VHH binders against Mitochondrial Rho GTPase 3 (MIRO3). Designs and how they scored, part 20

Target 1, 175 residues: Mitochondrial Rho GTPase 3 (MIRO3), of Arabidopsis thaliana (Mouse-ear cress) (q9ma88r425to599)
Amino acid sequence: RKVVQCFVFGPKNAGKSALLNQFIGRSYDDDSNNNNGSTDEHYAVNMVKEPGVISDTDKTLVLKEVRIKDDGFMLSKEALAACDVAIFIYDSSDEYSWNRAVDMLAEVATIAKDSGYVFPCLMVAAKTDLDPFPVAIQESTRVTQDIGIDAPIPISSKLGDVSNLFRKILTAAEN
Below, E stands for the ipSAE of ESMFold2; O stands for the ipSAE of OpenDDE; V2 stands for 0.75 times the mean of E and O plus 0.25 times the DockQ between their complexes.

## First folded at step 14 (VHH; framework vhh_7qbe_3)

Design v4 (from u1 with Y50M; at its last look DockQ between E and O 0.79; V2 from the best seeds 0.73)
Fold by OpenDDE, look of step 14:
Structure v4 (fold): chain B 175 residues (1-175), chain A 120 residues (1-120)
Amino acid sequence: as target 1 above (175 residues)
Amino acid sequence: QLQLVESGGGLVQAGGSLRLSCTASGRTYAMGWFRQGPGKEREFVARISMYGGSTYYADSVKGRFTISRDNAKNTLYLQMNSLKSEDTAVYYCAASQSLYYSQPSDYDSWGKGTRVTVSS
């Protein structure tokens, strides 16, 4: 069985923990995992089923939440070696969240490049049940086009099925 | 295509302060400051991410220099405090048009530089 490791980056309140919980079938309101302030890393492991495909082809996806403190981006180069795909999640209703996520993307990408690591990066627009911040569409389109990544994937942990995101993550890792 | 214009250089006494500015002709992503002292190679000074959430400094200037940016004004700043004679150099503004901004080669646009002279 192929295991894909996805590193999950994003600012505070971007919905990282919610995404992980949803991935393992926990309810959106289950904030119990948010209190483990002591560990810089949270993991969620589950199988991703492909529609219409025999179960034997199911892939294991590991979501690893990487918590970055606001006072500094300290990501070890060695840690990125295990990354097959990186997602950068942001609150689509918060401009600061977007800004921070993009900065994180640039940082991670730069570190990876310098370290000789290559993995796809995806932007994830979370909390789409909320009103988008002003110029969100314009900024997201412009930035993603300019830096050569796909447009952000919209999700709502509150309203929507995130199964499509997980499939896209796997697809990205395979390409 | 992108023009960068540095300003703010000049003569300053050791221990003094100076603020450099770099105005870009358009939108930029990551930006940085480099400097070239007399008889020395161009060296990294500081860099800042697109939205300013990430900053990095050379060890030689850490704690003394502060890089910042105002995207509304397309302007990059370098606040230089506690200046030393070793800080004497032409300071160059640089801008990246990609995700990457660690290596000099990651920067696509360069200013003409502004001279900073620190007297003992």
Scores: ipSAE 0.820, ipTM 0.923, lowest interface PAE 0.5, mean pLDDT 89
Fold by ESMFold2, look of step 14:
Structure v4 (fold): chain B 175 residues (1-175), chain A 120 residues (1-120)
Amino acid sequence: as target 1 above (175 residues)
Amino acid sequence: QLQLVESGGGLVQAGGSLRLSCTASGRTYAMGWFRQGPGKEREFVARISMYGGSTYYADSVKGRFTISRDNAKNTLYLQMNSLKSEDTAVYYCAASQSLYYSQPSDYDSWGKGTRVTVSS
């Protein structure tokens, strides 16, 4: 599979748009007026280097921001047909963000299973440069272990290097 | 095994209300209510995600029943309003240990049930 479709979920202000900008090589800072709660879908496409046997061949990763609006947009079962991997981004400093992201993960995974689609689901802890909410490590560790997904992958709002996340996405898609 | 204990069932007149409770012996994730009427198979009533951000209802109970949870008390609730004779059933509390919670087979733990009888 040369092209991997990754759907990006998460509550408002969790860092979805910042992640897409970082994937293209744009910077994000906390002085920006960026609003992750927009009503339009956005995507980013780039090549990701693999340790591999073929020179000059890389996988293409498509990150598609998908938002289930609080008041109007339901995730279509048909839209999930294109998904190879789903990630769920939350603000690690905000307990409400974690609660919403986990509930989103369960909802999306349940819709996918009922529709006959299977794809890995990953949690992404954004803004790890801020202090985490109380009990964040204990809660995320227990929940992810119990429901059978990997521990959240950390990324920072102020760091520009998320290459490890992109490689983990591609690794998850291989299974 | 997680223990689930329902309470709040009883005899009620049509048009009345009841509130069911389900207390869990430990940590729960997604949960739901099911019911089984006389001579019928067990059917879905309502389900709720682990932090309560998503709720789902059978069409027959939408607008009349409300599912909610209090994770600090390990307790699930079902507020039943405008009860009809068709709501007569044994109501079961169920909990899932996985992230899936739409089908009865997704639920790992079940209560013994509480009986609701709606008289005319």
Scores: ipSAE 0.598, ipTM 0.796, lowest interface PAE 1.0, mean pLDDT 81
ESMFold2 (binder alone), look of step 14: mean pLDDT 84; pTM 0.867

Design v5 (from u2 with H51W; at its last look DockQ between E and O 0.81; V2 from the best seeds 0.00; counts 0 for: loop humanness VH .151 < .165)
Fold by OpenDDE, look of step 14:
Structure v5 (fold): chain B 175 residues (1-175), chain A 120 residues (1-120)
Amino acid sequence: as target 1 above (175 residues)
Amino acid sequence: QLQLVESGGGLVQAGGSLRLSCTASGRTYAMGWFRQGPGKEREFVARISFWGGSTYYADSVKGRFTISRDNAKNTLYLQMNSLKSEDTAVYYCAASQSLYYSQPSDYDSWGKGTRVTVSS
């Protein structure tokens, strides 16, 4: 059984902790990880089941939250060595969240490239139960096209709509 | 295809300040400043991320130079304070159209440069 390590990046309040909780079956309201501003690493581990696929092919997915301070982006080269796939989650209703997530994407991608690491990067549009910021569609489409990544994957932890994301993460890691 | 035009260069006394601008003909992502002094190779000065949340500076200019951008105006800035004679150079604006922006080769567009001369 192959273990896939997914690094979860995103600005504050982007829904990182909520995503991890959902992955392990915790309720949306169980925000136990209120660690304000600490560089503490949080992780969630679970099996991802594919519909119609024999259980023997189930893969273990590890979601590792990477907390980055808003005043600076400092990620060690060594930390990315274990990354099989990186997701960048942002609040789809907050333009600042989007902007910050894109900056994080660029930084992580640059560090990875310089370090000789290759892994897929996915954007995740969280909190889709909220109204999107006015330029969300235009910006997300244009930026992702320009930089050569897939369009953002929409999710809502509040609505429990996250199942497709985990499968897409695994698929990305396999390609 | 993307045109970058630097401005703001000139003669300034040591200890003085200067503000450079770079105007892009279109939308850019990561941007940076480079400089080439007399008899020297082109060197990195500063870079800024897509939306300005991340900045990085050469050690030689840290604490003295500030890179910023106005995306609405497609303009990059370099505030240069406490200028030294060693800062004398042609300053070049550069823009990246990809995720990457650490190496000179990551920058797809370059300006013609603006000359900064710091006199003692």
Scores: ipSAE 0.774, ipTM 0.902, lowest interface PAE 0.7, mean pLDDT 89
Fold by ESMFold2, look of step 14:
Structure v5 (fold): chain B 175 residues (1-175), chain A 120 residues (1-120)
Amino acid sequence: as target 1 above (175 residues)
Amino acid sequence: QLQLVESGGGLVQAGGSLRLSCTASGRTYAMGWFRQGPGKEREFVARISFWGGSTYYADSVKGRFTISRDNAKNTLYLQMNSLKSEDTAVYYCAASQSLYYSQPSDYDSWGKGTRVTVSS
């Protein structure tokens, strides 16, 4: 599997667009004169290399941002067929962001299971370099343990931290 | 062990309303309501996500029933309006401690049920 499709979920302002912009790929940006709003698709493409290794195991990673609307998210159930990995980003300094993200995770995972789609789901804790809210950390630890998923992957606003996330996404897609 | 106790059932005339409650003895995640009519298998009625951001209803109750929850009180609700004789059933509260909550098998805790009878 040389091209990995990663769907990026998460509440508004959690850092989805910032993550795609940091990925430095072929972004599909909005133009305020031509397009705007929640109906646009946004994606980024780049290669992910192992540090210090020159090999044909390098992969192309596509991040597709899933935008949020009032009563759900802007993605058809049929579109999930293209998903190889789903990530759910939340603002770790905002307990409300965590609550929204975990509801979204459960909804997407349930739809995928009922539809016969198979892909891993990962939680991503964004903005960890901000002052974290202790209750949100306690909640994420308890919830992930209770429902049997990996603890959230932390990322900060620092540029270098996101490269390691992309490698973890590819590892999840392999397993 | 998690205990779920339903209340609010009873006899009501067709067209009337009832509000069911389900109190949990501890923390819950996704929750739902199911029902079993006389001589029928248990069927899905409504479900709600961990924090209430997503709700789903069986077609037969959509627009008439509303599921909600108050996590501070560990309580799940089902507001039933415009009741029909076909709504006569024992209503069960259920909780899931996994990601999944669409099928009865996804729920690992169940209440004993509360009877709703709708008379013509």
Scores: ipSAE 0.501, ipTM 0.771, lowest interface PAE 1.9, mean pLDDT 80
ESMFold2 (binder alone), look of step 14: mean pLDDT 82; pTM 0.838

## First folded at step 16 (VHH; framework vhh_7qbe_3)

Design w1 (from v1 with Q97R S105E; at its last look DockQ between E and O 0.87; V2 from the best seeds 0.74)
Fold by ESMFold2, look of step 16:
Structure w1 (fold): chain B 175 residues (1-175), chain A 120 residues (1-120)
Amino acid sequence: as target 1 above (175 residues)
Amino acid sequence: QLQLVESGGGLVQAGGSLRLSCTASGRTYAMGWFRQGPGKEREFVARISFYGGSTYYADSVKGRFTISRDNAKNTLYLQMNSLKSEDTAVYYCAASRSLYYSQPEDYDSWGKGTRVTVSS
């Protein structure tokens, strides 16, 4: 019924593809795409069950992985017009991954504001079943409080944890 | 609250180089350099993201100026090469606590400035 477009940002090896695979375990390519198509088109589609809601009123969530080249994004300003929620995934065991994700968040948020687009931005701490990098909780709490966004949403390989993320994404888009 | 102190300004011959520094009294996020030339409005020079992964420059300084930061020292830098007389200005360091840092209005902390004079 209702379709929510979630753009998935994050540095290389942070867990973007793993998240999409956990969502449904498949990629949903553009029907018009071919071998000459854009390398920035990788997405997963599924319905998200809401508590007590009949399946006809379930919401459809599309997770679209945004790929990064060495120098920047393969993403136009007009591509952001389709975004309902942006998430920024980092490897919680890797301080470099955190640094890159925060810089991406600031860059994307700035481009969106300058272009007149409004959508929520969420940080996602991946691989929380591993040891976090030193001061990870203190640093993420301080930064998110200072810039006025929610604390990072943790995920691991546990099925329930990942399902909870998808519902939180949908809830954020409803504002 | 947050104090930003610029240094490194001075008189330099056209074609020369100069390195500006800005030391912050505490933690900073996105930062930038601005300048105001004689009889001109304050203008953007360069900006840098929280951890330095993204930089952006005004067209007039691209390829000649390099912004960088050292967060362990709470210090922002501007390396200025191939200086021209039009680069003569007071240079200001600025910091933003929000996500946004593309516009002067996004910056809530400013230094007092350091003067750069480029002679012919």
Scores: ipSAE 0.599, ipTM 0.812, lowest interface PAE 1.3, mean pLDDT 81
Fold by OpenDDE, look of step 16:
Structure w1 (fold): chain B 175 residues (1-175), chain A 120 residues (1-120)
Amino acid sequence: as target 1 above (175 residues)
Amino acid sequence: QLQLVESGGGLVQAGGSLRLSCTASGRTYAMGWFRQGPGKEREFVARISFYGGSTYYADSVKGRFTISRDNAKNTLYLQMNSLKSEDTAVYYCAASRSLYYSQPEDYDSWGKGTRVTVSS
C-alpha cells in the first residue's frame, strides 16, 4: 500500500495543526497556524522519503486531523475504517494535555475495536522545547507499558525535528 | 490482582438517589459499572476513561446516572438519580488495564458487587 492514512488526535493546543503544517513544509510562524476557528477538516498529504531508499518506494502519508468536540467523539464508524494508524499528540509540558490524549487514545481504540477495526496507536509528545510537566516521563512510560503501546515519540515543531515521527508512523502502519 | 470493593448500595424509593463507590487497591485505568438484575444478564451501565475525561452511559441510565472518579483516592463513583424499579440490581465495579474498556471481557478486575433495590 502506497498511501497510509494517519488520523491525528489530541487536545487543544497540543500542536496538531503545527504538525500538519510542518509536514507539508509550512513555517511554524505561518499565520495559517492560528486558524483555530475553522470547523473544516484539516489534512496534510506528503511523501515520506527514507534515506538510502529508492524513490519509487516512497510512501504517501496522509495526516488527517480529527477534531473532538467537548461532548464526545464525532467519529463515524466509516471514518475509522479508513484509519491505518492513529497518533495522539499532547503537549509534553502540560499534564492536562497528556491526560486528555490518553483518554482519547482509549476511547478511539475502543470505538474502533467495537466497530471491528484495529490499527496501531502512537503517542506523540509535542513541544519538547518546553519543560516537561512533573512526572511526565514516569507517567508516560508506565501508562504506555501497561496498555501495551510504544513510549511516546518526542517532537518539537518549533525546532523542526519531526522527520523521525513520520517514519515511525509509516513503520507502525506496516506492522 | 487488583481488588475492587463496592459500597453505597441499599434500599431506595423510586425517584430517589444513591451514590455508589468503588475503591481500588491500586492504580487503575479505565473503569466501569455493570449491573445484574434479577433473572437478567449482566449489563453495561457506564464507563469512564483513565483520567475521567470521557464517559459513556447505557441508554437506560443516560441523563440519570453520572460516573466519576478520583484517581488520588483510587475511587470510582456512580451517582444514581431518579431511580426506577428497573434499576434494581447488583452493581459491579470493573477495571481495565488494557486499551479497551467497552465490553465485559475488556475488564480484568471485578468487584463483588453492591445491591441496589428500588421500591415502587
Scores: ipSAE 0.807, ipTM 0.914, lowest interface PAE 0.6, mean pLDDT 90
ESMFold2 (binder alone), look of step 16: mean pLDDT 83; pTM 0.850

Design w2 (from v1 with L99F; at its last look DockQ between E and O 0.84; V2 from the best seeds 0.72)
Fold by OpenDDE, look of step 16:
Formats: C-alpha cells, structure tokens, sequence
Structure w2 (fold): chain B 175 residues (1-175), chain A 120 residues (1-120)
C-alpha cells in the first residue's frame, strides 16, 4: 500500500495536535494549534522519506486524530476498518495521561478484535523534554511487555525531531 | 496461575442491591464479570480497563450495575442495583494478562463464582 492510515489516540494535552502539525511542517508555536473547540476530525497527510534513499516509492502517511469524548470512548467498528496502525500518545510527564492512553489502547484493541480487524499498536511517549513521572519507565516497560507491544517511542515536539516516529509507524504497518 | 476469589453473593429481593468483590492473587490487566443463570450459557456482564478509565456493560445491566477496581488491593467490584429475577446467576470474575476483551475465551483466569439469587 502506498497510503498508510494511522489513527492517533490519546488523552487531552497528550500532544496529538502538536504531532499532526509537526508532521505537516507547522511550527509548534502556531496559534492554530489551539483548535480546542472543533469537534471535527483532524487529519494530517504527508510523505515519509527514508533518509539517503531516493525512491519513487515514497509512502504516504495519513495521521487521523481520533477525539474521545469525556463521557466515554465511542468508536464505531466501521471507523476502525480503515486503520492500518494505531498510535497512542501520552504525556510522559503525566501519570494520568499514561493511564488514559493505556486504557484507550485496551478499548481500541478490544473493539478491533471483536470486529475482526488486526493492526499494530504503538505507544508514543510525548513531551520528553519534561521530567517523566516517577514510575514511568518501569510501568511502561512492564505494561508493554505484558500486552505484547513495543516499548513506547519517545518524542518531543519542542525538540523537533519526530522523523523516527513516522518511519516506525510505517514499518509497523508493513509488518 | 493467577487466582481469583469472588465474594458478596447471596439472596436479595427484587429491587435490592448487592456488591460483589473479586480478589486477585496478583497483578492483572483486563478484568470483568460474567454470569451464568440456570439453564443458560455464561454471558458477559461488565469489563473494566487496567486503570479503570474504560468500562463496558451488557445491555441487560447497563444503568444498574457498576464495575470498579482497586489496583492497590488487586480487587474488582460489581455494584448491582435494582436487581431483577433475571439477574439470578452464578457470577464469575475473570482476568486477562493481555489486551482487554469482551469474550470469555479472551480471559486467562477465572474465579469459582459466587451465587446471586434474586427473589421476586
């Protein structure tokens, strides 16, 4: 597939919007990021290039932010049919953010399984420029190992290098 | 293997309330309640995510039952309100060490069950 659909899950203030903006080359300080009020699905589309490889087979990655309402996680089965890979982003400095992201992962995975859908899931530890919550490393390692997914991918939108994440997303979708 | 022990079952009048508990011998992720009524197959009642932020209920118990957990105590709870005769069953605690699923086959550990009888 030339196009990979990545669903982006995460609690509020986990850095979802920042990630999408960065993916399309928008600055972190762009005031447009405060779209706090739009119930609309947020999409970002871009090509992911491999370093040092001039390839005509560049893959297009679509990041689709999935907003979860505070009143409950409502994701339709049909919506997940288009998912090639799911990422769950959390604020690495906030234990609550981690907890919520893991719960979201479980919910999405359950829905997918019940629907007969299979796609890889990745945890993304955002805001690594901040101090991690005290049990972050131990808990994240334990949980991801126990549930059979890769360790969280650390990123910092402030520090600007998220290219590795996008490559990993594509790799995951291919496996 | 993880041990699960249910408690709190008993006889209750219709419209009454009961609280079930399930104590796990160790850490578990997805947890849920199932029940098996007389002459019926085991059915899903409720499930809860590891950190308790996500819950799901069978339609038959939605609005009446509340699932919760205390990870510090390795304990799962089921608050049952507005009980009906149809709620009469053996209630089973279940736990998974993987993703959180709704199907019985997705759970790795099961309790022995606690009997709930609702009289009319």
Amino acid sequence: as target 1 above (175 residues)
Amino acid sequence: QLQLVESGGGLVQAGGSLRLSCTASGRTYAMGWFRQGPGKEREFVARISFYGGSTYYADSVKGRFTISRDNAKNTLYLQMNSLKSEDTAVYYCAASQSFYYSQPSDYDSWGKGTRVTVSS
Scores: ipSAE 0.787, ipTM 0.902, lowest interface PAE 0.6, mean pLDDT 90
Fold by ESMFold2, look of step 16:
Structure w2 (fold): chain B 175 residues (1-175), chain A 120 residues (1-120)
Amino acid sequence: as target 1 above (175 residues)
Amino acid sequence: QLQLVESGGGLVQAGGSLRLSCTASGRTYAMGWFRQGPGKEREFVARISFYGGSTYYADSVKGRFTISRDNAKNTLYLQMNSLKSEDTAVYYCAASQSFYYSQPSDYDSWGKGTRVTVSS
């Protein structure tokens, strides 16, 4: 019965669009009526089966890609009001991708807290089929532990890996 | 526990430049500069995310000050150009060991400060 809004962040070329496409949901651009606006949002909707639950009730998960301008434009607090859980995707083979994802997490979490919103934040390591950047495992483990979030969730192009991510998103939203 | 040591303060003429440094005794994440002028409350100057991808400045210093960091040296910098008399203050370095870094209460560690005096 519950709809979970998951905001998807990460630098360009990290795999955000691929994740939404893998979710096999609707893409929608609602910018058609805004004279000043450009779309900064892309979303996908589907139902997710909760393993281990005997109920027939599945949850609806909405993945919403959110773009933050690289030139310092900040996400508005109104955009974050709907967020139940935020994920930050990075390319595990690209150190810049990791650096930017961590900095984005700090920005988004800080804006949310200052606006009175608190939601779980998860890191997602994409493109695990490529060689990781030097010290990737050590750096990601240390940083996530120090800032108090779970270690990055790995995903690749295979379908099973992304299903586990969606389950972890729903579990995080419950807490 | 974490030690932050500012340096580079001093007397500078208006219109001049000064570079502050802050060396940390260990690894830090988000960092910032604050200042307290004579008879004023401590105010935000600039902050920088852990990898330097996000910087923010108080309106009073935008375009004149640049925050940067070198994580290999555990050092934070503040380049101050076009200095004005109202920039006279004790400048404090601060570090957060979490991802929050907008409010003074988000910072876990603070330096003792370095004095900047802008004459004229």
Scores: ipSAE 0.578, ipTM 0.803, lowest interface PAE 1.2, mean pLDDT 81
ESMFold2 (binder alone), look of step 16: mean pLDDT 82; pTM 0.843

Design w3 (from v3 with Y50A; at its last look DockQ between E and O 0.65; V2 from the best seeds 0.66)
Fold by OpenDDE, look of step 16:
Structure w3 (fold): chain B 175 residues (1-175), chain A 120 residues (1-120)
Amino acid sequence: as target 1 above (175 residues)
Amino acid sequence: QLQLVESGGGLVQAGGSLRLSCTASGRTYMMGWFRQGPGKEREFVARISAYGGSTYYADSVKGRFTISRDNAKNTLYLQMNSLKSEDTAVYYCAASQSLYYSQPSDYDSWGKGTRVTVSS
């Protein structure tokens, strides 16, 4: 597939918007203005280059932010049909953010399973420029191991350290 | 597979309260309570995620029952208030190490159950 659809899940302030902006080359500082409460689905589309590979093999990655209301997870079965890979972003400095992200993962995974959809799920530990919450590493490793997913991918939009994530997303989608 | 041991069941009058406990031999992501009344199929009661941030209740117990867990003690709780005769059942503790929780089959560990009898 030339186009990979990645659904981006995560609690508020997990860095979803920052990631999308980073993906399309927008500055981290520009994110402050887009927090307008608009219910609008946010998309980011860009090409991901593979190191050492000819440009014609580049894949288009679409990041679709999925907003989940605090009152409940409302994701339609039909919407998940388009998902090639799902990422769950959390603030690595916030235990609540982690907890919520894992819950979202469980919800999405369950819906997908029940719907007969299969796609890889990745945890993304954002804001690594901040101090991690206590036991974050141990807990995240344990939980991901227990549930059968890869360890969280650390990123920092502030530091611009996100390039590896996009490649990993594509790799996951291909497996 | 985890060992789950329920406790706290007994006889209680309608309108009364009871607290069930379930001790697990280890840590698990999803835990829940199921119940099976006389002549009925086993039904879902409540579930709680590892961190207690996500809870879900059957409509029949919503507002009356509260599920909670103490991860340090590997213990699951079910506070049952305003009990009704219809709540009479054997209550089972269940645990899943996976992300899935929509079906009973998603739970790979089950307790032996504790009997709750609500008298009118």
Scores: ipSAE 0.601, ipTM 0.821, lowest interface PAE 0.8, mean pLDDT 88
Fold by ESMFold2, look of step 16:
Structure w3 (fold): chain B 175 residues (1-175), chain A 120 residues (1-120)
Amino acid sequence: as target 1 above (175 residues)
Amino acid sequence: QLQLVESGGGLVQAGGSLRLSCTASGRTYMMGWFRQGPGKEREFVARISAYGGSTYYADSVKGRFTISRDNAKNTLYLQMNSLKSEDTAVYYCAASQSLYYSQPSDYDSWGKGTRVTVSS
């Protein structure tokens, strides 16, 4: 698979747009035929490069931001057919952000299962450079263990190590 | 293990209202209400996500029933308005220990039910 479609879910202000902007800023090449997206169009597209790998084996990663309007969830069931990996970003300093991300994860996972779509779902703890909300580690540990999902992947709201997240997204999509 | 106890059922005239409650013996995540009418199979009524941010209803009850929860009290609610004779059933509270909560098979814990009878 040369193109991986990653749907980016999460409540407002959790860091979805910042993640897409980091992807463009890290991977932008003004001389290339690389796909290059913009958050203004709700997508970010780039080629993921690896040392020593010729570009014909490189993967194109498409990050599609799914924004929640104040009145609900706007993604159709049929649109999920294009999803190779879903990530659910929450602000680790905001308990309500965590609550909404968990609810959204369950909603999307249930719709996908009922529709016969199989794709991995990853939780992403954003803004880990800020103080976490009270009991954040205790709550996330208990919830993820009880419902049987992986612990959230941490990322920083500042310039951070988001390349590791993109690697994990691509790895999840291969399995 | 996890105990779910429904209450609030009874006899009510068509057009009336009832509120069902379900108290859990411990922490719950995704939850739902199901019902079984006389001589019928158990059917989905409504479901709610772990923190209450997402709700879904069967078409037959949409607009008339409201599911809600109070996690501080470990309690799930079903407000039933504009009741019809076809709403007569035993109503069951259910809890899922996974992400999935649309099908009866997704639910690991079930209450014993509370009977609702709607007179014509």
Scores: ipSAE 0.726, ipTM 0.885, lowest interface PAE 0.7, mean pLDDT 81
ESMFold2 (binder alone), look of step 16: mean pLDDT 83; pTM 0.856

